VHH binders against Protein Abitram (abitram). Designs and how they scored, part 6

Target 1, 175 residues: Protein Abitram (abitram), of Dictyostelium discoideum (Social amoeba) (q54td9)
Amino acid sequence: MRTLIERYYSQYYFIDTTITDPNLTEDQYVNQHTNELAVIGVAPSHPVLQQEISKIEFKENAINNEVSGVRKTGGFKLQSNTILCVITCSNGKEYFLRSCIKGKLLEINKELINNPSLLKTNHATSGFLAIVEPMIKDKFMENPGLIKFEEYHKLRNIPIQKGPVFLKDNTNDED
Below, E stands for the ipSAE of ESMFold2; O stands for the ipSAE of OpenDDE; V2 stands for 0.75 times the mean of E and O plus 0.25 times the DockQ between their complexes.

## First folded at step 1 (VHH)

Design Q09 (framework vhh_6qgx_2; at its last look DockQ between E and O 0.12; V2 from the best seeds 0.00; counts 0 for: pae E 13.3 > 2, placed apart)
Fold by OpenDDE, look of step 2:
Structure Q09 (fold): chain B 175 residues (1-175), chain A 125 residues (1-125)
Amino acid sequence: as target 1 above (175 residues)
Amino acid sequence: QVQLVESGGGLVQAGGSLRLSCAASGFTFSSYAMAWFRRAPGKEREFVAAISYSGGSTFYTDSVKGRFTISRDHAKNTVSLQMNSLRPEDTAVYYCAADSSYFEYLPDSYEYDYWGQGTRVTVSA
């Protein structure tokens, strides 16, 4: 049985197409829910997952421009290359995480500020970065750098496993 | 009002050193990556160096690696470019720029949000 994510989300991955070095794998996932909202997070291939994380800081615009209310008024307009947060590793290395898609910022995962390790332990689930309302709903693939699940696995030579393929974290999604 | 004011430019002999400074105001400095660009006579503007919002990461164009060092001071809202072993080909107007985003690999194609007016650096042979 497919995991909740597999059942209710279309899985995409953001590849920085400006990077010509195939060994650079700072990839992010974009999980689009059936309600068209996208959950942005760190892909399994991202090198940050092999690092000790010291802190996660969201950009000021991300913090101050979350959409509030039933009418979804406000929100920060995001470009695909808009930086949402910066991850600082124990060795001083920084990683910049992006929106990956054009849209409106609905929510940032503030829990990552207080518990940076959550990104590593639960990157596929509760360790998400943000929720974004995409501006391109019907043409999701028109977002630059966005590729499908199968293409990502092929690109990064990650086997597609039966079952919870996305579960490379400490939590198991419900089957 | 957003302002980026460069200083420290001047005439220097080849092999010499200069330290450029950029004073930022009118925006949340700590939330922006800072960069230096330069425009040589008759050439297009080119990326020189960038530093992340926290200062933990830096990026340099190949021609200045090992010679230039970018740094920032959060307390003073300044970004600096230490330029050592200067060459005549380093002659340019140097611009300070601020960006809410940081591109590590293609800084030349990225549009920064704010720009200074520039400071002239002339390196004589």
Scores: ipSAE 0.005, ipTM 0.280, lowest interface PAE 11.5, mean pLDDT 84
Fold by ESMFold2, look of step 2:
Structure Q09 (fold): chain B 175 residues (1-175), chain A 125 residues (1-125)
Amino acid sequence: as target 1 above (175 residues)
Amino acid sequence: QVQLVESGGGLVQAGGSLRLSCAASGFTFSSYAMAWFRRAPGKEREFVAAISYSGGSTFYTDSVKGRFTISRDHAKNTVSLQMNSLRPEDTAVYYCAADSSYFEYLPDSYEYDYWGQGTRVTVSA
């Protein structure tokens, strides 16, 4: 059976294909919902998932966009490389997480501010970073820097686990 | 209260130099990218230069590359634009801008959070 993500989302990844060192693969996912909005988060290959997180700090512009509800200042528009937040780990290492696509910021995941561990325990679900309205939503692969789900898993040598094969409807034996 | 205050504008002969400064207050300076824009008489506002929040990356419009240098001073909360080999075409009102976007070149004013009042630069032939 397909998961809810597989059913309602097209899964893409924002990665640097030239980086092969697993300690440096700061990969992010971009899941485009059937309503065309994109959910941005940390990909399974990201080194931060192997570290203890001390804090997650969203950029002031991202926080202000969320609170105001009115787009009267700059910063609600995103480029693919726009930093949304900085993660500080207990060993002092910092990671910068980005928008991954051009678009408009609709929402940040405020739960991460008070519960940073959610990023690690639920990175693909409740531990998402942000929701973005993409500028390019019809031909989504025209967003630069994206690769598809199958290509990502091949490039990063991450196995794709599929659910059980479902059989046709059974009938009872007649006695 | 967020404020960006430009200074250092004035009249200079072609081939001369001028240094613009922008003093920032009311926000965490080290978290913001800084940029300079300009508006020449009868023209639309255009991007000139930007510097990342850390100061590690700089960006320039083609017409000023090699002549202008953007820099920032975290201790003084200032961003500067050193303008060398000035040309009459550089005549404009120069604006300082600040935005929380990392490495973004934002040629449209809609993308920057804060703007200064501008300082006039006039380059005479």
Scores: ipSAE 0.000, ipTM 0.166, lowest interface PAE 13.3, mean pLDDT 79
Fold by ESMFold2-Fast, scan of step 1:
Structure Q09 (fold): chain B 175 residues (1-175), chain A 125 residues (1-125)
Amino acid sequence: as target 1 above (175 residues)
Amino acid sequence: QVQLVESGGGLVQAGGSLRLSCAASGFTFSSYAMAWFRRAPGKEREFVAAISYSGGSTFYTDSVKGRFTISRDHAKNTVSLQMNSLRPEDTAVYYCAADSSYFEYLPDSYEYDYWGQGTRVTVSA
């Protein structure tokens, strides 16, 4: 069966090739909705999912973009490697999450500031990181650093999961 | 007065090593992320390496993968760049930079709060 995400999103992953330590490989998902907006979050292979999170802090530019009620000179414009937030783990380890694609930041998930564990418990859904308006929409794979869903799962040796079936409304969720 | 003072630059043969150091003063060093940037003659400034305020995370540009190592010493208020297997393409002026919060990976970013004057590295064939 097709999950809710499979029905309404084209799923991709981003691999940060600038990280040289293979033990620090940090992957993120990029799910493009049918309305062409991209939802960014932590991929299932990301090492942060095995850690206890102490806090999540967003960059000042990302917070100001969301809070802005006063005229600003332009919005927060993103490159693929623009850092949006820093995750600090209880063991002192830090992870940096990026925009993954070039575009404009529309929204950050502020709930992660008050409830950092949401990133781990619901990383594929309500625990998303950010919503971005991509610069490249029509041929989305032309965004540099993206890898297709099936290719990623094969590369990381992660099985493709089928979501549960709900009897009442025929809605399918991941996991 | 805030100051970043680089040292350790010089002339070295291809395949050699150099260790750059940056001494920080006038601000709370442990609250700042630190980075190294470089500018080759006639080229734009590019990102080389960065280290978080805690020292728990490091980032490198593709061209220095496996050859350069960034580290920091909170007791001495220093950040260092160990440069091994140097190539003529590494010839540049190297700049130390500090960011009061989270650093930006973009090579032309102006988000860094403080910059050093630079130290020259020349790698001969």
Scores: ipSAE 0.000, ipTM 0.158, lowest interface PAE 16.5, mean pLDDT 76
ESMFold2 (binder alone), look of step 2: mean pLDDT 84; pTM 0.862

Design Q10 (framework vhh_6qgx_2)
Fold by ESMFold2-Fast, scan of step 1:
Structure Q10 (fold): chain B 175 residues (1-175), chain A 125 residues (1-125)
Amino acid sequence: as target 1 above (175 residues)
Amino acid sequence: QVQLVESGGGLVQAGGSLRLSCAASGFTLDYYAMAWFRRAPGKEREFVAAISSSGGSTFYTDSVKGRFTISRDHAKNTVSLQMNSLRPEDTAVYYCAASPGYWEDYLSAEDYDYWGQGTRVTVSA
């Protein structure tokens, strides 16, 4: 049985090359919908999933983009390493989440501002970070820093497993 | 293929209330902006309300602001329009529409990729 994500999304990961510690895997997922838009979020290897989150703060350009509805200027322009938000943990550790893909920011998940724990409990679904319109659509793998789903799991020695959420027809509520 | 289905339309007296629902099948609405448009007899299609994919932003046309409320339920994969203090001029066929979160112009029907068949609302004086 295929999940809704498997049926309508091509799954990829992004590896943050600015991280020099080989034990830190601050990776993010990039799920491209059949309409060619990319949904960005935290990969299962990301250390933030093991921390207590104090707050999530989006960059001003990202917040203003979502609420502006501006007719002509068409959204925040992104490079693959553009920082979209800063996560502050209760222990003082900070993590930076990036756009992962070159393109245009369409939407951020504002629910993460009100309910930062959603990133941890639902990172693969309702706890997504952002929606991006990719600049490179036809040859999606030519976006810098992307790795295919299966190759990523092999590289990080993470078994391919489907949680109960991925087998459901509906996504989780954003409460 | 993907499908949007509206429900909840009907006949109501002026001052009454109706709740319209839009259900998606074949895809999840979590990554889509949603809108309601309406078309009255002899008139062009007009924007009514929109909600962002996260639900954090809502937009209304002036004539319904304060009377109508758009909301979404991610678990049920639905978007609803609560219509209060209905007026005869609200009489129309109401359409649900979905877009991949394009934020430049919520008012333009051309920005929405998926549409339902519509549900009829009649408000009598």
Scores: ipSAE 0.000, ipTM 0.210, lowest interface PAE 13.3, mean pLDDT 76

Design Q11 (framework vhh_6qgx_2)
Fold by ESMFold2-Fast, scan of step 1:
Structure Q11 (fold): chain B 175 residues (1-175), chain A 126 residues (1-126)
Amino acid sequence: as target 1 above (175 residues)
Amino acid sequence: QVQLVESGGGLVQAGGSLRLSCAASGRTFSTYAMAWFRRAPGKEREFVAAISWSGSSTFYTDSVKGRFTISRDHAKNTVSLQMNSLRPEDTAVYYCAAGPEYDYWTSLEPSDYDYWGQGTRVTVSA
């Protein structure tokens, strides 16, 4: 049975190939919907998933990003290395999350500001980072740094799991 | 108790318009994607339209594109479907659906939605 992700998304990962330390696997996913929009989040190898998160702070340009719905006019212009947010862990460690692809920022997940643990508990679904309109939509693999889903899991030696889980019980932000 | 209550259905002639509304009670759905599905007697539920939790993205089935408009009001905890240029083929019971929370993923499958209303009947005469 295909999951919602498998039905409507082409799944990719973004790897910073300039990092030569194999212990620094600060990878991110890039899931492209059939409507061509890309959802960005942290990959299962990302070390932040092993940390306790204190806060998530988005860059000013990401927060002040103005986009009209139907026209999707305006928006923060992104390069693949554009930093969208800083994650601060309880131990003082910081991680920087990038847009991964060139395009326009449509939306950030503001729930991560109020509930930072959502990034860890639901990184593949409701804990996404951002939604981007890609500049390169056809031949999507021509976006620099992208690697296909199965190739990524082999590269990082991570088993392929069932598709992302969806929350069925609604829980309000308790902070 | 969580409830989604549809309203605005009725009998209308071909070419006419109706506005359906879905009111949520028992909690807020501002963090949920909202959708409208429909079912004609003896048939499966069919996707009609959806709106993302942020309201920035809308999706429509091909047969209603340009005729129907989905919108939401976060302050009133409501989602609406404006139906214009109605056709006899639009005759169905229309259902409001919510799900999943904090998820940007859109779905055309009824089984992917967590909450459902009881439906409102729309009849379009030839």
Scores: ipSAE 0.000, ipTM 0.208, lowest interface PAE 10.2, mean pLDDT 77

Design Q12 (framework vhh_6qgx_2; at its last look DockQ between E and O 0.02; V2 from the best seeds 0.00; counts 0 for: pae E 12.6 > 2, off the site)
Fold by OpenDDE, look of step 2:
Structure Q12 (fold): chain B 175 residues (1-175), chain A 126 residues (1-126)
Amino acid sequence: as target 1 above (175 residues)
Amino acid sequence: QVQLVESGGGLVQAGGSLRLSCAASGFTFSSYWMAWFRRAPGKEREFVAAISGSGGSTFYTDSVKGRFTISRDHAKNTVSLQMNSLRPEDTAVYYCAADFTGYSWDELTAYEYDYWGQGTRVTVSA
């Protein structure tokens, strides 16, 4: 039985392909819905998930340029490398989270500002970073650094979970 | 109208220090990422440092880590670059910038910012 995400989303992961160090795993997920919108978040391999998060900051353009249903024009134009937010950990470590794809920013998860731990506890679900309208819809893999679900799991040696499961929160990770 | 005005450039000896300042106006200062770039003679513009809106996050190019410090003053709407242990290779025109998008993942030097100052010249003599 396919998971909910498998049924309704195409799952991709953003990898910095220029990084040769296998220990650098600042990966992000890009879940493209059947309606072509992409949900951006932190991948299970990302080291931020092993840290205590003290703060999440978004840029003004990310905050102010969300597309609302009433707006004919708007949305912050994103490149794959566009920084959407900075995560500050309790130990002082900072991580930059990116758009991962070219597109238009529709929504940021403002809940992360008030509840930074949500990114860690629920990275696969309510702890998402942003919703993006892709510029490349039918050729999603043309976004640099994107790899498919299977390739990511192989690359990061993450077993593929079988069965009728939803995207796992960190609390449900067997690791 | 958005305006960025750099100051503080000059001639300094190697090993010396210099503090650059950028005065920002025409936008909500505390909400934007601010950055410093530099362009050396005969070279392309490169990223030097960036600081988040709140000032809580900073980012540096590797060559300046430990020597340069970016900061911002919300009361004065200024972003500063404290440059210590200056080297001849730090000689460049330094530019202040606000809010950016990246071109590519591996090219930190290829960030495009929405707003730019006119630059201030820094010359480090051997």
Scores: ipSAE 0.005, ipTM 0.269, lowest interface PAE 10.8, mean pLDDT 82
Fold by ESMFold2-Fast, scan of step 1:
Structure Q12 (fold): chain B 175 residues (1-175), chain A 126 residues (1-126)
Amino acid sequence: as target 1 above (175 residues)
Amino acid sequence: QVQLVESGGGLVQAGGSLRLSCAASGFTFSSYWMAWFRRAPGKEREFVAAISGSGGSTFYTDSVKGRFTISRDHAKNTVSLQMNSLRPEDTAVYYCAADFTGYSWDELTAYEYDYWGQGTRVTVSA
């Protein structure tokens, strides 16, 4: 649509219902750009945002994804629950961040390796986790585990004020 | 050389219990997810349970939730699977597996585990 601003994302969340602890709210956002690529990061409910981060370690497959000559062309193939990285907190707690959607890994945020606190301070913007090319693009809600932005905020009882990607978070950006 | 050695399998009647153990050597145990998979006769290998390197996170397939418990002992480099309320459908060869930093419990990523044991047989009689 001509009135659809390419700068804006369609906003969704992913809830990992396979976690056995009912008090864990290790949710992640999934923001689909109009070019159909998805940006993934931690949701405002994620407990890591209340912790001090010691390090972030990406899976070897995620790190090597950008070197097609080392691996066969096709990239790192992802299921919704595929773990991309492990966050180790100063108190010894571990958190696992997932791809959230089926598809191919295009890019990880390597800045998180050198500056892991960026995930906490800028989780909705420059502290994103990864960029994924979804397998299901046109009917995006058919990706398992996704929940719409408004439904998520009602479910988790979180005020709608500063979502993962709002217009104000992308001011002066061409994206 | 990396080794994973399973033990504790056997024959048990429906409703009974078994405890499987996996002894790990040749790698930094605390840095690896540990998981149990099983393969029933004539069927594909399926995920059962996983535990993170720290032991702080555990994951189970729906059919075993509430019946099976995975645990680890860093002092002994051992991962265990306590199986309660066993059913004939639980009859399989059980394998332990290790993966650095851990993959999820889903079937696709389960096939990418770094190291695998030889398996221990569990038979649940009706």
Scores: ipSAE 0.000, ipTM 0.205, lowest interface PAE 14.4, mean pLDDT 75
Fold by ESMFold2, look of step 2:
Structure Q12 (fold): chain B 175 residues (1-175), chain A 126 residues (1-126)
Amino acid sequence: as target 1 above (175 residues)
Amino acid sequence: QVQLVESGGGLVQAGGSLRLSCAASGFTFSSYWMAWFRRAPGKEREFVAAISGSGGSTFYTDSVKGRFTISRDHAKNTVSLQMNSLRPEDTAVYYCAADFTGYSWDELTAYEYDYWGQGTRVTVSA
């Protein structure tokens, strides 16, 4: 059950805790990689995962975003509520997906433009929305509006899929 | 509740001086870069000066270097712009702005700033 996400990411969620109707919980995840970058996507509770998606439209500035590999200048600056894209479903319903954290947009997942179903089939992996360089990297919970993995699952009443427990080991204890 | 309130604008003769002030409230003042921008009639808003949260680094647009000085007072939570040797081209509405950053940005543009004041008018007569 232990996933690559559990190994390399700290998992956070951007949600409105006052909303309890599962048809209205437009929750998003924020996974902070060990390299400090954040991967933004749709959380398991998001209603779009129960819909047929017609298209995903990113903001034009996000599509044409240019970021140097040395991180010197430029990049699309984000607030936590900045809209990154609009998802249009086959029934005409629209969902707005956001940055969730303040920072700099490094890239969007352009595969979603050509293959929107990736958002549903692989929402936690190859179906991510964007990669953001956070402004607040240390003390990540100081980014407003985030809750941690366990609190999210309690608040949304979603069972946690637990993996095996790994114990620490000494370099020369046995054998 | 974040609030930036500018003061000190007015009418001044060319060659004169003015001191603008910006009173800041609703955030940890020392954690924010503070800046001044200006908008001349019929033109877009442009960067004038910025100062780091600690006050250790200052930046100026070329047309004001040597004439304008940005400073901050942590005890009063104020940012000031001392404007000397004023020219008619300095006529504009001047805006105070604030932004938080956890790392250095090389570009100082309006879209980098979180909070803005309402502005104070400076008119420099020939």
Scores: ipSAE 0.000, ipTM 0.133, lowest interface PAE 12.6, mean pLDDT 78
ESMFold2 (binder alone), look of step 2: mean pLDDT 81; pTM 0.834

Design Q13 (framework vhh_6qgx_2)
Fold by ESMFold2-Fast, scan of step 1:
Structure Q13 (fold): chain B 175 residues (1-175), chain A 124 residues (1-124)
Amino acid sequence: as target 1 above (175 residues)
Amino acid sequence: QVQLVESGGGLVQAGGSLRLSCAASGFTFSYYAMAWFRRAPGKEREFVAAITGSGGSTFYTDSVKGRFTISRDHAKNTVSLQMNSLRPEDTAVYYCAAHYGDLYWSTPDEYDYWGQGTRVTVSA
């Protein structure tokens, strides 16, 4: 049931290095597909997963630059810390989700606007946040703030869960 | 041809030790995460232990943690499972499995290559 291409995603996490409080683990995942596009979402350590979500609001630039089914030249240009959306919890807490990597915003998950709980129930799959075309595609780890999947799980003391899990593609077409 | 060949199985008394070995050939060993699975009579294959392609990360199912140790030897293209303090419930056929990349899976369906299995029997 899994295609070869789906088996060769590379998984990473983004940690905001400006956050020095060890209790603030507002981390996000970055999954790079073999076609070089990156899927961004909420990491399992993120405190929003333990809250009741009232609404998810995407920034105006993110909404206006999404183009379903077509890659947009001159779209919203992202820095690693560019805020894409604000999550408002029922208790009044707010969380800000970022692009994590430099690049161009291709798509946002508009289903999160109508079904915010999708981010909690399916954060690693259908509850993703956005799709980004990275500026740094080769040597993807050169994107600032990224940490390898296994190193992240050790750092946060989180076990690697059963699927969906993606593999690092270390094969190239040269000798 | 891709091959995974297990060895080291046998009969041992409870509290004893066995070392299983898996010899890999026909693929670039260092690019694959390696795992051991087992299947007891009448049960499905279950995850036992895994080691990433880089050899830096090891993972175990709760029932064997602290008793089993997985390791790999890149020069010999082998992965080994040192099993200590064996229990009757460890009785199973043990399988070596390989999955492309540096991550492991606890589910059998994700693995690309499998060995034929080696039998481990632990008497009470």
Scores: ipSAE 0.000, ipTM 0.108, lowest interface PAE 17.0, mean pLDDT 76

Design Q14 (framework vhh_6qgx_2)
Fold by ESMFold2-Fast, scan of step 1:
Structure Q14 (fold): chain B 175 residues (1-175), chain A 124 residues (1-124)
Amino acid sequence: as target 1 above (175 residues)
Amino acid sequence: QVQLVESGGGLVQAGGSLRLSCAASGFTFSSYAMAWFRRAPGKEREFVAAIYWSGGSTFYTDSVKGRFTISRDHAKNTVSLQMNSLRPEDTAVYYCAAQRYLGTYYDRASYDYWGQGTRVTVSA
């Protein structure tokens, strides 16, 4: 469920269940803001955070949609497994980042094209992947492949950090 | 003119192997994700395997994991499916497919180009 008053995100994760290798934890976060929009990025367990990134390339339809997306009525319609970008590592490995939820692509983080290291240094904030308008907003857990924040951290044995995630590191303008 | 031409199908005994190939022409092969789908007699077309345009990532349906391997050769504009430990249930017409965007790789509607198919029959 979304909150009306809270200014923070409701936090979820997306797990690609088609990956059967237990050592391949290519997970992503899905943080739904109170304005109902979802911010997508790489989860702390994602192996790319331990790699040297050569480049990040968004799929052609994601780039084309971003240029005209919000202005176009029929923008890029996403399924939960729709691939938005490919990360190429210096060692030749490739990782695919997905939309995680059904909906409409509103924005991709084009800064990742010019500064791929932002994904590693700021994955939870300025290094986000994309912003999506969910098709399923009120009963958000009905989006396939989502797992609740606490359940995910238990599953991956990752310590829980205090508080919700902010979109930018420098957005705290509250005294 | 876009063409995807499959080859390598045939009759094989259970436990045997076959290698399917798909020759692509009329589009920039290296920019397309490639996949194999199959249609068994009396059934709908289902996803089998996919490979990204760079060749670095592969996806498989659960029933073929560990038995089938998809690969691509950019110099020859081909995608191949190595099928090992074949079962009678693998009997189908196998189709090569291409898409510019690797969206929902299980969704047939996501694919821009399709071959005519090559028949694989696995006998008991």
Scores: ipSAE 0.000, ipTM 0.110, lowest interface PAE 17.3, mean pLDDT 76

Design Q15 (framework vhh_6qgx_2)
Fold by ESMFold2-Fast, scan of step 1:
Structure Q15 (fold): chain B 175 residues (1-175), chain A 124 residues (1-124)
Amino acid sequence: as target 1 above (175 residues)
Amino acid sequence: QVQLVESGGGLVQAGGSLRLSCAASGFTFSDYYMAWFRRAPGKEREFVAAISGSGGSTFYTDSVKGRFTISRDHAKNTVSLQMNSLRPEDTAVYYCAADTYWGEYSTLDAYQYWGQGTRVTVSA
């Protein structure tokens, strides 16, 4: 039995290996949909989930890209470490969220601008950060900095949770 | 426990208006995408409109832009679809959907919860 996420997504995490402090677990998830698009957001270990968020600000290039809505989006190209937004917490701490993979930005979650707490309450679902079209699609693990789901949970000592299974309505089997 | 119930379907003449409502029970949907899909006679289900959890973002399929408006009432856990300037081609069973992962608002398979549908018939 698999959850909706497990059925439609291949799950990975992004760890910034340049971070030398083992207590700074500013990790992000990267979930590749069966249509090959990747959804990115904050991982369960990310310290922002324990903070009060004051605001979320997206980079100007990310906002302009989202407004276009067509193929000619302004040519915003992503590297794995491209910063997409800055989260400012009430305690003055700042966190930088990255694209995690090389590719083309398709969409940012503008909902986070109006409702920053959505990142905390629904980080694994509607509180995602962005949708990216990966440059490397068929051998997804060749994207630098990615770690597999099971390896990540073992590394961070996070238990694997099993959720509800996605069930389709019988009417969807007609025609 | 989670249930979606559509209402407001019916028969209307071309050029007319109709308002569909979807009532959610079992939990509060204020932080989840809500969407409308439709299935016309002889066709598969297609995306119509979606609204984000906060209500700050709305999305429409090209054929209904400017004619349909999606909205939500967080206090009542309802999402509504106001349909104006209806055309015979809008004839379909309309389905309410909730709780999509990763903002895949136009993908049928992304939605966890579905209503039973409400029929809309637009006469020429």
Scores: ipSAE 0.000, ipTM 0.139, lowest interface PAE 14.8, mean pLDDT 76

